# VHH binders against f4i9g2, part 2

Target 1, 368 residues: f4i9g2
Amino acid sequence: RSEKSEERRFDQKMSAHGAGIKTSSSAVPFASPKSRFLSKQEKFYPRCTPRLTGPQSRDTPPKRDTGIANEKDWGIDLLNENVNEAGTNEDGSSWFRESGHDLGDNGYRCRWSRMGGRSHDGSSEWTETWWEKSDWTGYKELGVEKSGKNSEGDSWWETWQEVLHQDEWSNLARIERSAQKQAKSGTENAGWYEKWWEKYDAKGWTEKGAHKYGRLNEQSWWEKWGEHYDGRGSVLKWTDKWAETELGTKWGDKWEEKFFSGIGSRQGETWHVSPNSDRWSRTWGEEHFGNGKVHKYGKSTTGESWDIVVDEETYYEAEPHYGWADVVGDSTQLLSIQPRERPPGVYPNLEFGPSPPPEPDLPPDQPQ
Key: E = the ipSAE of ESMFold2; O = the ipSAE of OpenDDE; V2 = 0.75 times the mean of E and O plus 0.25 times the DockQ between their complexes.

## First folded at step 1 (VHH)

Design a17 (framework vhh_3k1k_2)
Fold by ESMFold2-Fast, scan of step 1:
Structure a17 (fold): chain B 368 residues (1-368), chain A 128 residues (1-128)
Amino acid sequence: as target 1 above (368 residues)
Amino acid sequence: QVQLVESGGALVQPGGSLRLSCAASGFTFSSYAMRWYRQAPGKEREWVAGISGSGGSTSYEDSVKGRFTISRDDARNTVYLQMNSLKPEDTAVYYCATSYTYTSPSGKRTVYIKADYWGQGTQVTVSS
């Protein structure tokens, strides 16, 4: 045992856990493509050549852990078309496009466009729905839902929505973004689920998080993280990731940090449990006193330990690196939604509104 | 280099007594919990008794409670198993094992190392 070796390991762990780091994951394949699909890197606005074919099939599951930024590609212009049509592609697959416009009380308006298709033999199908919602309370929403399934029992779906709440009377504004994705096999005990959210207000309050779980090749995994800023100097960040095999091996890594005005703590644990329930772990912690001193400590079941007090070398900033001005700048499509004109002297009814469309049941946060 | 050496196994008549010893080397004996296991022909290895690193707590399998006593001598790096009122069902190879345990600073959680160190075993036969 040496202090220098333990300090290096601790610093390495602090670098990984002290900064907000998003976990990357590989794709989970379940279905074979039945038809070509559009690359989101291709131009969305082709030259003025008339479109003679219908939407291409999208019957493959999305990649696991696709970044939120990759799902901001809104088909907002699709909502401006009001067409209902159907056809058959050259490969024998069928397609349809539908649109609708729903009006409700308190200024409610929903515009939506839906497209979908089926393979020539009906063995696979997919749908994609885009919507725009508003009312007189300062509510605006953009959303998309995509799904597909095949006759082997493979299925997938994903959704993305962005919501503005702007209360004229209390001078509050909030923007919330969320995404959920799921894919599952019909022939193997395999699948995954992912939920992401980001919430911001104009006063600096921020909340972000993700819940992920899946199963592939006799292994199950769960990944969760959260990040919260109150806009007044308080911050909370945490990560909890663990996995298990059908034979009973389990392992994980978790940490959290809580700070207020530079005073706070970080702590974490890396652990492993064998099939016969033998457990190994390594725990670590930091106490930040706000006076330029940091207490660092840790222990492992293998006898490693450290307990040191060091000078704080790097100033810790509790503010998010992506703030309200950035959110507003990225939300131009949401902000461009035109609410129904409100007659003079008519005020929004904040207690009564139209019922939202029914939503599908959501899978549990964990498989069990 | 961790080494555990069991001794004291013998052939005894039903109702007899034996004392097994396990000599430990290569680690800080007083910091480790010690356990006894046994394996009868055609059966899986079964836990028999355990003693904490401090010697302050002991535990036993139900079939040996009141008949077997585990103890340790940290000055001699040795753990003992006193076996009384032996039965034919006690016939087995007896092994000692060690594992490190860690208690969290809050005292509310205990964890242990993944790998146990095992001795070669000592044969106990109870027969007329």
Scores: ipSAE 0.000, ipTM 0.086, lowest interface PAE 23.8, mean pLDDT 69

Design a18 (framework vhh_surovatamig_d1)
Fold by ESMFold2-Fast, scan of step 1:
Structure a18 (fold): chain B 368 residues (1-368), chain A 121 residues (1-121)
Amino acid sequence: as target 1 above (368 residues)
Amino acid sequence: EVQLVESGGGLVQPGGSLRLSCAASGFTFSSYAMSWVRQAPGKGLEWVATISGSGKTVDYVDSVKGRFTISRDNAKKSLYLQMNSLRAEDTAVYYCARDYSGSYRYSFDYRGQGTLVTVSS
């Protein structure tokens, strides 16, 4: 799949060797988020609507990119080494690698590995912590947290986790993945924050989304999207993104679609505000009746307007391209976590994880 | 509804210590970076510290580095600020804030009512 190919390329880009770091024979991945600013800029650009005449459908939805890389496979492998080492490189920089194993109530077990480095003067440093957790309820968790700063004053952090919630008695299972990434520049007015999540259950329920915010010099941008399937034919998809400049120009694009069994709607808006507060927008909508007829309507501040019914086959994606079977296949390491042996006669309090909380349905952080 | 409620403020002598707490509700606490922001009498808001959603990455304003420690307990939906070696210039109303960007100071969408910290002899 294209998302998997992108994750693989991303992981490849992050496979760097640190000077004097003692690691397994595999490269240990670590990030330099500042190098990602320019390539990320294009994905955060909302497009101004061209002035079109006549009836029109929604614009092609922007690519949905979770940004969740499969970096867990690199660092978690180090949990099997269980070593503590530290040293100093010839340039005066230092490094360390440590590991531990914690036990708690109800079969709680956490294995972790941490590594890091620091320049001679302390102006540059990085750290990575990788862990796996389990307990007797069937809960399993893989995670990673990376952070660092460099001599230019740049700083960054990122975290990724994958969690299994399981209820043996109802045969329900849910796998959730999430990542948060952040960077800020020490030399430029630049920084960004990104949050992605993917949630899947064994009955076909799926929820994915992302919230992104950032600034590069004179431009700030916000991007949010969500995608939901209930496993019974209902689909909800939406995006909302907008940007502004220090000179007062603002622009944005948003749309949503909701479908069930060929019946549903789509609607959206593209808008722009000039520094002198001149506002223009184009809104559009579609109502799908499931009978070969589609009602299309829209208007713009520049005078275009349409309201028509056309003969058109209704199409919508009833099931995600990446579903439960794919998630299970890609979660081999999570599913292979070995929980502590439960003593005879001791039974866990079995709890299926809470229903996924709804993604905050907050208005985008817009200047009015 | 999103709510943030600070507590733990009070009067303390220079060189003393104080621990602030913030109880969060109405949102998925572990999904957001959280910040402490303060406002000294007659001055504007000043960012103090930020902590990542996981709790392992932290950042501080230079004037409090080595003296203050930000921490969180995601299971209890609580944010903390341990303040040591307090100085008269630390006198302010302290607010906890939900940070939606993490990258820029004062980039927050929700803030509590605040708790007053007074450092004087």
Scores: ipSAE 0.000, ipTM 0.127, lowest interface PAE 21.0, mean pLDDT 70

Design a2 (framework vhh_surovatamig_d1)
Fold by ESMFold2-Fast, scan of step 1:
Structure a2 (fold): chain B 368 residues (1-368), chain A 125 residues (1-125)
Amino acid sequence: as target 1 above (368 residues)
Amino acid sequence: EVQLVESGGGLVQPGGSLRLSCAASGFTFSSYWMSWVRQAPGKGLEWVATIKQSGSEKDYVDSVKGRFTISRDNAKKSLYLQMNSLRAEDTAVYYCATYTYESGKVTIKGTFDYRGQGTLVTVSS
């Protein structure tokens, strides 16, 4: 009896049902679109979203080619319209679009636009909301939320924002970008999730990364990568990709590199774990001394190994100072947002509080 | 382009033996871990055994340990499963499988040309 119970428990782990305990790193976030990357500054401003939708017009809006390569530009154009419209297309699909404008303290201004539609038979529906925000502190934000679903339970959503922070006292501008996307099947155990972020300042400090998860058929996969530049020639880059099956097999590949002025290291691991948790791996590394010598080493669980020094030049071009414009070129639309003019004699309240705790994944000596 | 072709299945009595073979083509067989998976009538896929590229490491589902032996011949691009002491519960279609990891998406197949042939093993009477 207990033998049969053990066999059934094991079979559940090996079957399409995928029963078993998963760690945080093996969990996939398909449950909710709630996982949004938020800037710290966004917490101090009310969310700029439509409170009530009410179509006023039945005029057909200007057609936009859904095949436009730059959807960001299309959505920004929509923010410049002043509409509240709904209608029905010749194919029987319904649509609506509306826009609004909110004002608040410290020159806060938000422009938003929302649109959506539903197919003739109700088999699909979608919405998207665009917004731009600004205030007298030099804060600027541009963002979008999109989602869609059908009657079969298929759904998708995405959100994207970029934020400009300005500190007039330190003369430092910072750009923060983030995006999250998810799609899932209602009939199959299949879906994917992607989170992406990019932060940089006027002195070249940069953090970039992405975190992807997905499932297709009887397999799940995870991809993560990150890049860090300190604006002084220091670079950290890494990638970690792995996958598993409901049958209990896992495999992956990861690597990391750290360099400063051609001196640094690279290392990586390719690994495989059998259903019995027996691990095979091959690790490799390189030490770059900046003197035309590279130490290369590695080993595998099957006894393969090497440890050699070769004559080889390290080709890793890292400017000591990264050009602000080169990194923030894609922020043209964000930078063009026109905030309300600050009246003479009105200034933001500037207070210096206790030192904040060190930020996770932030280099200890990044200057303001 | 890539193909995995299973063979060796058939009808056997309980306690009998069968040897399954898988012929691989269109890819570098010696660079891949290989597996046998099976699907019993009306059931989902069940992993049976896995073997490392070199053949040095082998793993089995608990229900077949001591009865089944996985092996490979990289020169012949072939994978094998020796099945002894067969039971009615071993009745299934058996698939030769490899795992593909590409840009964060993975699949398992008995063939990479969108058709798995498999080989049927029936343990009865």
Scores: ipSAE 0.000, ipTM 0.127, lowest interface PAE 21.2, mean pLDDT 68

Design a3 (framework vhh_3k1k_2; at its last look DockQ between E and O 0.30; V2 from the best seeds 0.00; counts 0 for: pae E 8.3 > 2)
Fold by OpenDDE, look of step 2:
Structure a3 (fold): chain B 368 residues (1-368), chain A 123 residues (1-123)
Amino acid sequence: as target 1 above (368 residues)
Amino acid sequence: QVQLVESGGALVQPGGSLRLSCAASGFTFSSYAMRWYRQAPGKEREWVAGISSSGGSTSYEDSVKGRFTISRDDARNTVYLQMNSLKPEDTAVYYCAARTVYIRGEGYTYDYWGQGTQVTVSS
């Protein structure tokens, strides 16, 4: 049904008249008394009290499972001048601060700052190192290393690196981040280690991963995961987590996902091993055909089994949540590193510096 | 060098009792969980009992529950297996094992083994 309803125009003109009343009233300028508040310029003698307070750092291990921090989070602050200072605080603690520049071939420059401290009794100590590196090849690097021990006997080590380089194969810009963290307890048979890595290129290729290990008294745990994006819609994700007691009980969960353009598969396993080596496991799989149907199948060692086709939409992330644009945005300090001026006629030897030694192949995972 | 030396194995009658000892050397004994295994003729080695490094936790294979007791003396670097109500099925070479877990950068677990001690339960 159509209903039309109408236009109405209402015009109204009203004219009302501008009466001019002139009133002149001569407001007498009340001469507000200039109160001469002689602001005693308190000569702020800049008490240059040399805050001789040496640099301070954290006295606790880093947090676990925090991933790779951004450069902004680290607050990398390199000293502009070469410094070599040390002192003793009133409490008997000692500190040092030093900085320098290392120069090398192909325009290599490393600016670094190092600082540290020790308690009066030597029970606590810490060291922090910051660096930036560059050369004429376009290589840039930011890095941090922190270590310490506290009076409780805890010890820790942490490193972080962010690198810009040209990929050898694609000639594309690549940004790589890596972090390693470890800590040991002074009071318990406890410790942990984490290794993190992220690799990005300008085409959207992304690799992320982590290896984590930990022990707390009678229990140990492992966690491994990886993500791969090819920048064209191919995605691989996997996780493998397990724990073990000193008495030989083991349990774990692992899965893998492979997708391309909505087609792919998922597989996983949950498992348990008793001290006597009895194994329970449940395995499952999914085949995604891209047509809204999913084949789901699985079985267990206890006799469970299923094999069904269901109507289900496939969900997968074709692109990383955090990708090239993001890492570039978060790498402003890295990108701002200025290489040394290249002399006219001098070309960097493109001898790609020795590929960082392949990270030692993690020993083969003990057969689960 | 890590050494585990089992002792106490003997011939006993069914229903009898036996105490096995495993003397450890060459490592920090108190830091290791200890296990007993046994291997019967023609059978695979099987887990029997375990005790945590702290001694606070023990575990047993089902067939020996209530009959066997694992204990440790860290001052003597020795783990024990008290075996009561012995059965012919308990006849085996009994082995002591120390389990090591390394988490630093590379996670490895391995066991040290002794030479074993023969336990025979026969009428």
Scores: ipSAE 0.022, ipTM 0.263, lowest interface PAE 7.0, mean pLDDT 80
Fold by ESMFold2, look of step 2:
Structure a3 (fold): chain B 368 residues (1-368), chain A 123 residues (1-123)
Amino acid sequence: as target 1 above (368 residues)
Amino acid sequence: QVQLVESGGALVQPGGSLRLSCAASGFTFSSYAMRWYRQAPGKEREWVAGISSSGGSTSYEDSVKGRFTISRDDARNTVYLQMNSLKPEDTAVYYCAARTVYIRGEGYTYDYWGQGTQVTVSS
């Protein structure tokens, strides 16, 4: 009985306002790696000559669960001219910054800036790269990539992008944002990775989601979720979260909902698997008819079941709280990117000598 | 090449004891949880015992609990299964397996298996 009672790791009861929105109460596997990767930002002020400038020291990993920043939060400020300079701060740490641009086919241009620093003894390092891209199709992109390591052996990598393009099938303008973040502890078997995205078009189509993964010593966890609004009243939302131990215990919770005009469904499952593959699960569902009646049903592998119709008003988020007008208003720097100037008149016989586009997707300081 | 090599299987009388060993090479042993499985003729492979990568947690299938003990020696890259009070029902090929989670980028689980060692319990 003791081993069987521990199969019920989740203790929850459905509320009258819906099921599957509640998160399972679980052990440390969903804890943030906060104490290893969320230390105070170390900052110092250089006192060297006025002609030698350097970036501030960066010695801490990014914070988990922060979503996608907007462009103003990054403070992207690309240099107008090519730069290649380096120096040493008062505490013996070194720094560099460089900038340039690359040209390619069809009016492609990438303006970029890169900077970095290293502690006096080389035990910590960081690198940051910013860019603007454009071409003659109307494509525009802003981007940031950051990486680093510190003296405790923690390492991290983060990127952010914002893109304007024309959707090939709908022919509508789209703005898309994405972010990736990861960190690894130098002293524990711990680390995490997050991928976030948001996509918008001019008619109200919106897609958001995240994939998250992590490990803290003997436990690993995964979280995925998505939201989709078609711009005409249809909504799909879903979540799939699970965790496991190295000994083979697994547990999770997943749900989805689909609605249009007060009619739709919700359904989900909470589950647990023992190391010998014995599975406990509890499934549930709601069917909303749009007339004040809701069919609620469910069952479990331990014999629990229900199948009832209740009087209940349907509640769901029918529209995104952040949509096309909001993202356009928050993307002024992206939208202001000036494309490369076309030569006057004749294009087929124009000679180009552009530099190859940069490929900044290989961070130089990532652990191998 | 990753290798797991089991040894110690033998013919034993009911009530006897055996210690199985699994020597590992080709990977960082201290980063892997280790598990023992067994497969009797005509039956599916079943999990027997497991030990975490740190060695701090162990677990056992109900029919072997109290009789079998899993342990690891990270200095020798070896996991052990001490089997006491053996019964004819314990007759099987015993396999060791190594498992971890690869987190970089997308999360993946990797399992490696040995070739097995025969344990026979009869009089």
Scores: ipSAE 0.014, ipTM 0.502, lowest interface PAE 8.3, mean pLDDT 76
Fold by ESMFold2-Fast, scan of step 1:
Formats: sequence, structure tokens, C-alpha cells
Structure a3 (fold): chain B 368 residues (1-368), chain A 123 residues (1-123)
Amino acid sequence: as target 1 above (368 residues)
Amino acid sequence: QVQLVESGGALVQPGGSLRLSCAASGFTFSSYAMRWYRQAPGKEREWVAGISSSGGSTSYEDSVKGRFTISRDDARNTVYLQMNSLKPEDTAVYYCAARTVYIRGEGYTYDYWGQGTQVTVSS
């Protein structure tokens, strides 16, 4: 790092220049207005729960799903079958498949399918349940819950759900998506948890994010990110990732950006903490004025600093946050749900809710 | 209730040796990383040594590396710090700490601390 002092001297001069030409701008993004609740108010319906049915033996066993998303729509196909079957494979493993449906007021319909299996010696078992719900208001819901465990105490669980609401003209009003996955070791202090959510409305308002936590090989990690779009040009994106060893070393990287029509700011911090709590960090920021100039500034705990104004390069957007498509794929299956035929002269409930629903509950802590 | 109890602190001459013990109760000891910290008069508490939950990895502060050895006995729910070639600057109250991460929708770490044991190295 022989050039470090020369680079700092250059940055110091550029910082003085940048400070001299920087001005306050009223073009900085203002707070985004809160999203309006655009969906029709839903009436309370009884929960759709799978019925107990007598199993029927078959000679064609289903294959266990071994991938996290390899056959993400497998169970959806079962919603079109009237099945109730069970059997034992040549290796002694057992399996079952069943399905059913429930009907209610205002065109409410729920279809469900369930599949599961167990190894010959009972050392592993798994279950997968799919369901869809709809009614005459244009409400559609598609969901799945999968789980498995083995005799060593290892377990895994995942769920995802998509909900679609329509306006009074049968146009898409909003889509809400959520997914949670976790796995835990029965023999080690190891496991992981992931949560994703997305909400979109017809005007382009979007809120999405993810929280990921895990522990493996005596290291724990956290990854959180969020994105918010107001549908009118305002964008907020952020990421916060950090890790810690059991021996007390921590490190992380975080950043945030806020923009409207090429005007805004970005800032971030890269940090490291030793077991002795000695902290190193480097903070940086950028101010974009929309005039072809960018103010760049930063500092570190070791005394490095800069404050310069440079010509704006083509804005490099951070790697897109992927999550939902990797979990479930596209929402074509949700949109294909066929509601019950509406009798002539029956109109949907046009009552609207005042706000979005509350966030789902967090999963429970691992039992000790 | 989680409890950590340190013992083994004493007055010792420079060049001497001591073994500190920390007895743990109220939690699944084998699931926790164990660490030793010390605090000298008028100074901040500093990390000294750590051992992973599996016992497969250890780490030491530079000034004690090669002189101190951390170990654990999960059958006895005890962590040890073997201190050799003691120096006057090793004089401090030594604290035992246990750390684990709870895996849930909100990840967090929590340290359990003992009350400390006094080590004095004097000529």
C-alpha cells in the first residue's frame, strides 16, 4: 500500500474543490406517500383444512421431492385430480396422496392436495400440502407448506403464499407474496432461516424485502435487504449483510440509496470488529445532483478521507435483489385459478379496507 | 438459570503457571462457544482466548499466544485456561463468557458472563 498517502493527498485537494461548488438542492427526494389500500374488503371465511380420507393403494409411488424449488408446481397439478391413495414401495418406504375441496358463501372455493412419505425404517419422513382459494370478489390465493424430518433430529420446513386482489372492474389491484423457509440440525448448533415478501399495486407501488439468518461451521450470518418504489419515480434500496464467528470476530457491509429522476444519494459502510472489540470501518457517500456532477466523500477509522466532485459516469445500479423467482418462479399458476361461476345479478362486495394487512408473525425460536 | 463460575485465580511469581476453570450450568454447554476475557486495573476489558462449540478451533490474543491454552471438557461442563510463563502485565480479573446465536426470524447473539477470578503476577 505504498501509494496510500499520495492518493489521500489528491483526494484532499479534490475534496476542497468539491466543498466549494456543492450547493443545497430542493430536488432531493421527498418522503414517498403511503400506498393506498386498493383491494375490496374480504369477508371472513372458515379456514380451508384438509379432510381425513381413506387411503387407496397404488403401484406407482410418488418420488420424494429432494430439491428446494426443483418441482415447485408439482402439487398444483394434483389440485385437478380427485385422489385418495397410499402404498408401500419395494424398498419398504410408504407414501400417500389425498385431495379435497370446500365451498362457502359468495363463491368461496378452496381446493387442496396433500402428499407424504416415510422411509422403510422410519428414519425419514416428509409432507407437502398445496391449496388454492378464490371467491366472487376476484380474490385468489395459492399456497404450499412442505416439511420433513429424520431420526437424527434434522428438520426442514417451508411455506409460500401468493394473494391476488382485483378492483370492481376486474383489473388487478394488488399482489402480495410471502415465503418462509428454515432448516435445523439435530446434532449440531446449525441451521438457517429465510423470509421473503413482496407487495405490488396497480400504480407501481412496490415493497419487497428479505431477512436471512444462519449458522454453520461455527459462523453466524445475517442478510437483510429492502426495496421500495412509490410508482412515481421515487426509489429506496438498501442491503445490510454481516457475519460473526463464535470466537468474536465480526464483519459486515451495508449500503442505502434514495433516488428520484437521477437526483439522490447513496451511502454505505464496510466494517470489521476484532474479538477485542477493536473496530475498523470505512464509510462512503455519493450525492447526485442531476447536473452531470457527483459529490463523493468518505472516511475510515485509520484516518483515510476524501471529499471530491467528479463527472458523473453512467450510474451503476447494484446487482438486482433476487428472491421470489428463485423461490416459486412466476405467478402464472396463481392467475390461472378458475373462480366459481357467478350467478346472474350477483355483485362483488365493494367495501374497501383502510390499510395493508399487518406483517405475518415471526417463526418461533429453536427449542433448547 | 444460566450460571458461570470461575476459579483458580491466585498470586503467582513471574514465569509461573496457573490453570483457571469455569464451571457452567443452566444451559446446553456443548452448544456454546466459550471465551476468556480479562480486565486490568484502570483498563477496558479485553478478549484473551476462545474455543468453538465443537472444540475444533481456538483463537488467542497476540500477547498471550504460545503462553496460554484454552480447552473444554463437555462431560464436566467446564472450560479451562492454562496460563504459562506468566508476566506482571497478565495481572487482571479473568472472566468467563459463553456465546451462542439463536436462529429465528430475528437473529441475535447473547453473552453470558461470570463474576471473575483475580490473577496477580508479582515479583
Scores: ipSAE 0.147, ipTM 0.628, lowest interface PAE 4.8, mean pLDDT 70
ESMFold2 (binder alone), look of step 2: mean pLDDT 82; pTM 0.819

Design a4 (framework vhh_3k1k_2)
Fold by ESMFold2-Fast, scan of step 1:
Structure a4 (fold): chain B 368 residues (1-368), chain A 125 residues (1-125)
Amino acid sequence: as target 1 above (368 residues)
Amino acid sequence: QVQLVESGGALVQPGGSLRLSCAASGFTVSSYYMRWYRQAPGKEREWVAGISGSGGSTSYEDSVKGRFTISRDDARNTVYLQMNSLKPEDTAVYYCATKITVHTYSGKTYEYQYWGQGTQVTVSS
């Protein structure tokens, strides 16, 4: 098209945050590991992504260039009408929109809509499919699948769903939410995958988690976390993140907490291995007795250690993990699915407002 | 890794002919709009010719129209520039280029421009 256009190259680095949990205390908190000699430090940035990645912002309805499409014509709104049209944008790219429905046994109904496009020269393409499924049992599912690729071999896809199950004999409803995202480079050794989920029931049982892994050239990383609430005061949270490079550097952080009625424990380890096999580790733990006393202990390979009992009231302040609602681009309509006849107090008594924005892509210096 | 490698540059007399080749690796040329540019000493890089991914559309800078012909061999993943009736003012380093346009699910469009290393053409009497 435009022989005089500017060219843009970009590398994306993404990060997620909110994996921590914290307690308020009048006692001295344990210190984070301090950086060591500058000449012995290694840095790596496991939060790197391929050049072709999707946005991380919540955006509803989807902000896609579909030519003549507007808010009424975007994805989820097409489920309420019959559409079958195609055209060409001013830049020479092509687009289409279509919709339909299927009926089945037991009141099953599936409504779907699809949009897609292709660049003028065929060098890139994308598709997006929305669907809504329901039946007489109160089952309802909303979902979307988005994907794209280019002639360099770059490709990406993402899917997110929200499902409602209702057990009519018990007046119990369950909500299950999930999202999956993947991108792959065709020209570099680079790709990543993310899976996110949230599950709730009417009695306060809650399960959330994410699994992530990726590679950018010489770096590979894995990040996993989970949260479980039984609706009766039991809480289990954990995070495990680690990365490695072709240079032999490895890095990891992991922690776990278990609490019931103000009594519990948490523990963790931060570790680092350099290419010359120097291993550094810091291990820490806390025991909460529920009586205004907390046992704090830990040690590091560089000789730091502590083992103290402090006067501290246990206050549970959730710093929630960066969760499903923060990675779903089209959230307002999805989050409108509500269980019918849900009892009060189904969710945990923690404030899970919008997660903070992602942390900058500037990790701290790591000890060897 | 996307790479473009030009070849065929030489010293030729005015009125002579020369064919430049651009061998692509890491992608398929039949899917892209391919371009030739040139840069003479002390001048800015200027567009010379282009061929669409469909192979049915070619375009040329006015000063070379009728003398230069761009073509593509998809089986060899190569683009050619046939230069006839060469003039001293055609003396330049010739570059092969391609622009890859990506449309994302968020509606954003990204452009990536790739360039070869260049091949020197000198037209001297």
Scores: ipSAE 0.000, ipTM 0.104, lowest interface PAE 20.6, mean pLDDT 65

Design a5 (framework vhh_4orz_3)
Fold by ESMFold2-Fast, scan of step 1:
Structure a5 (fold): chain B 368 residues (1-368), chain A 124 residues (1-124)
Amino acid sequence: as target 1 above (368 residues)
Amino acid sequence: EVQLVESGGGLVQAGGSLRLFCAASGFTFSSYAMAWLRQAPGKRREWVALIYSGGSTDYADSVKDRFTISRDNAKNTVSLQMNSLKPEDTAIYFCAKVRTYVKGPSGEYTFDYWGQGTQVTVSS
């Protein structure tokens, strides 16, 4: 067997499940997202003027993008393998693949599979861990954690999990999804962290959100958003995004909206702080009466002001973008988890909680 | 100054009817939803009926099909027609202006002004 043949076999074995870090100078596998606030700071300059086409109003809320992992790429089939093997390629790189099966109280079962590799000089490494968990309370969990680093100081990790909770007292099922991603540069003052979550219940209650922050050289940015639907027509949405430079300039944009049956409010603030602590701000609000009338008002530190009532149809999204049937349909892998068979006469302990997944490295402290 | 003044309360026998009136001043009446709330002795104030600026209505389950709320934007008045009254309807009835700007955590109606109330007593 030739050296190239051995290396190709190693690459093929790894290729279905992730990307390896190949050299000490290798880049991280995924790009750092850049905030729109890092470009064209002119929009936060304290020279606010009314727009040409009408009274000042806020932008339409952006579509939610969670970045949650594509379920088609789920490595669930790895959990059906019983493997413990390791080897060395002809280029000196090493690889391993291992699996385990843990049992616990109240029907707890965890099946996991882990794989990874290292360059011949140990200058780069990566791992992937996949797991499923279940117990007799109806709890089911799928999870994945991937990470890598190199000798240049570059590092990255990401996690994704999906959970089913069954509440026997309320007879209510809940599905929760979350994902976390982080990358850091060792040669530049650059890095980012992102967390997304979404939660649904069978009555239409929904909670979604994301927390993001990053750095690129002299600039840092933070982005947060949340959405809440009570399943009964109430909607709460908000965003808060801001950035700063080492020179002390800061700027941001935040808004929230609350609606029930076409009646509600929106409000927000766009702000800028100069290095000498001069603050410019523009605040705005809308009151929606549900009758084709909207009260719009606002002010800025530079003297702009408006307070008007207009004829305008109120638009709001009272339902989450997924219905319960859609969420269940997308959760086929989670719902296919087979719990341990329960012996005759043994009943689940409803106060038992599932063990948490293996803890990832603690993410860096949030700047807020 | 926002002012809400209720009238039309009184004593009535079970199965009877009353009509309450509320005169509003100090704000653009036609632009706000208006509501009626009530408070029985020893109980918290509870919402019973609401009318939006456009005329759509909403009612608490306890009064549904018995009470009718209406408004007259030309006169800045909101009224509550109460039919088939029960002893359990005995309370002080308050007219309230709805805060469309502020909602409770579950999206419930929030009120920023209400009047001094008018007593309704239903004998068994």
Scores: ipSAE 0.000, ipTM 0.090, lowest interface PAE 22.9, mean pLDDT 71

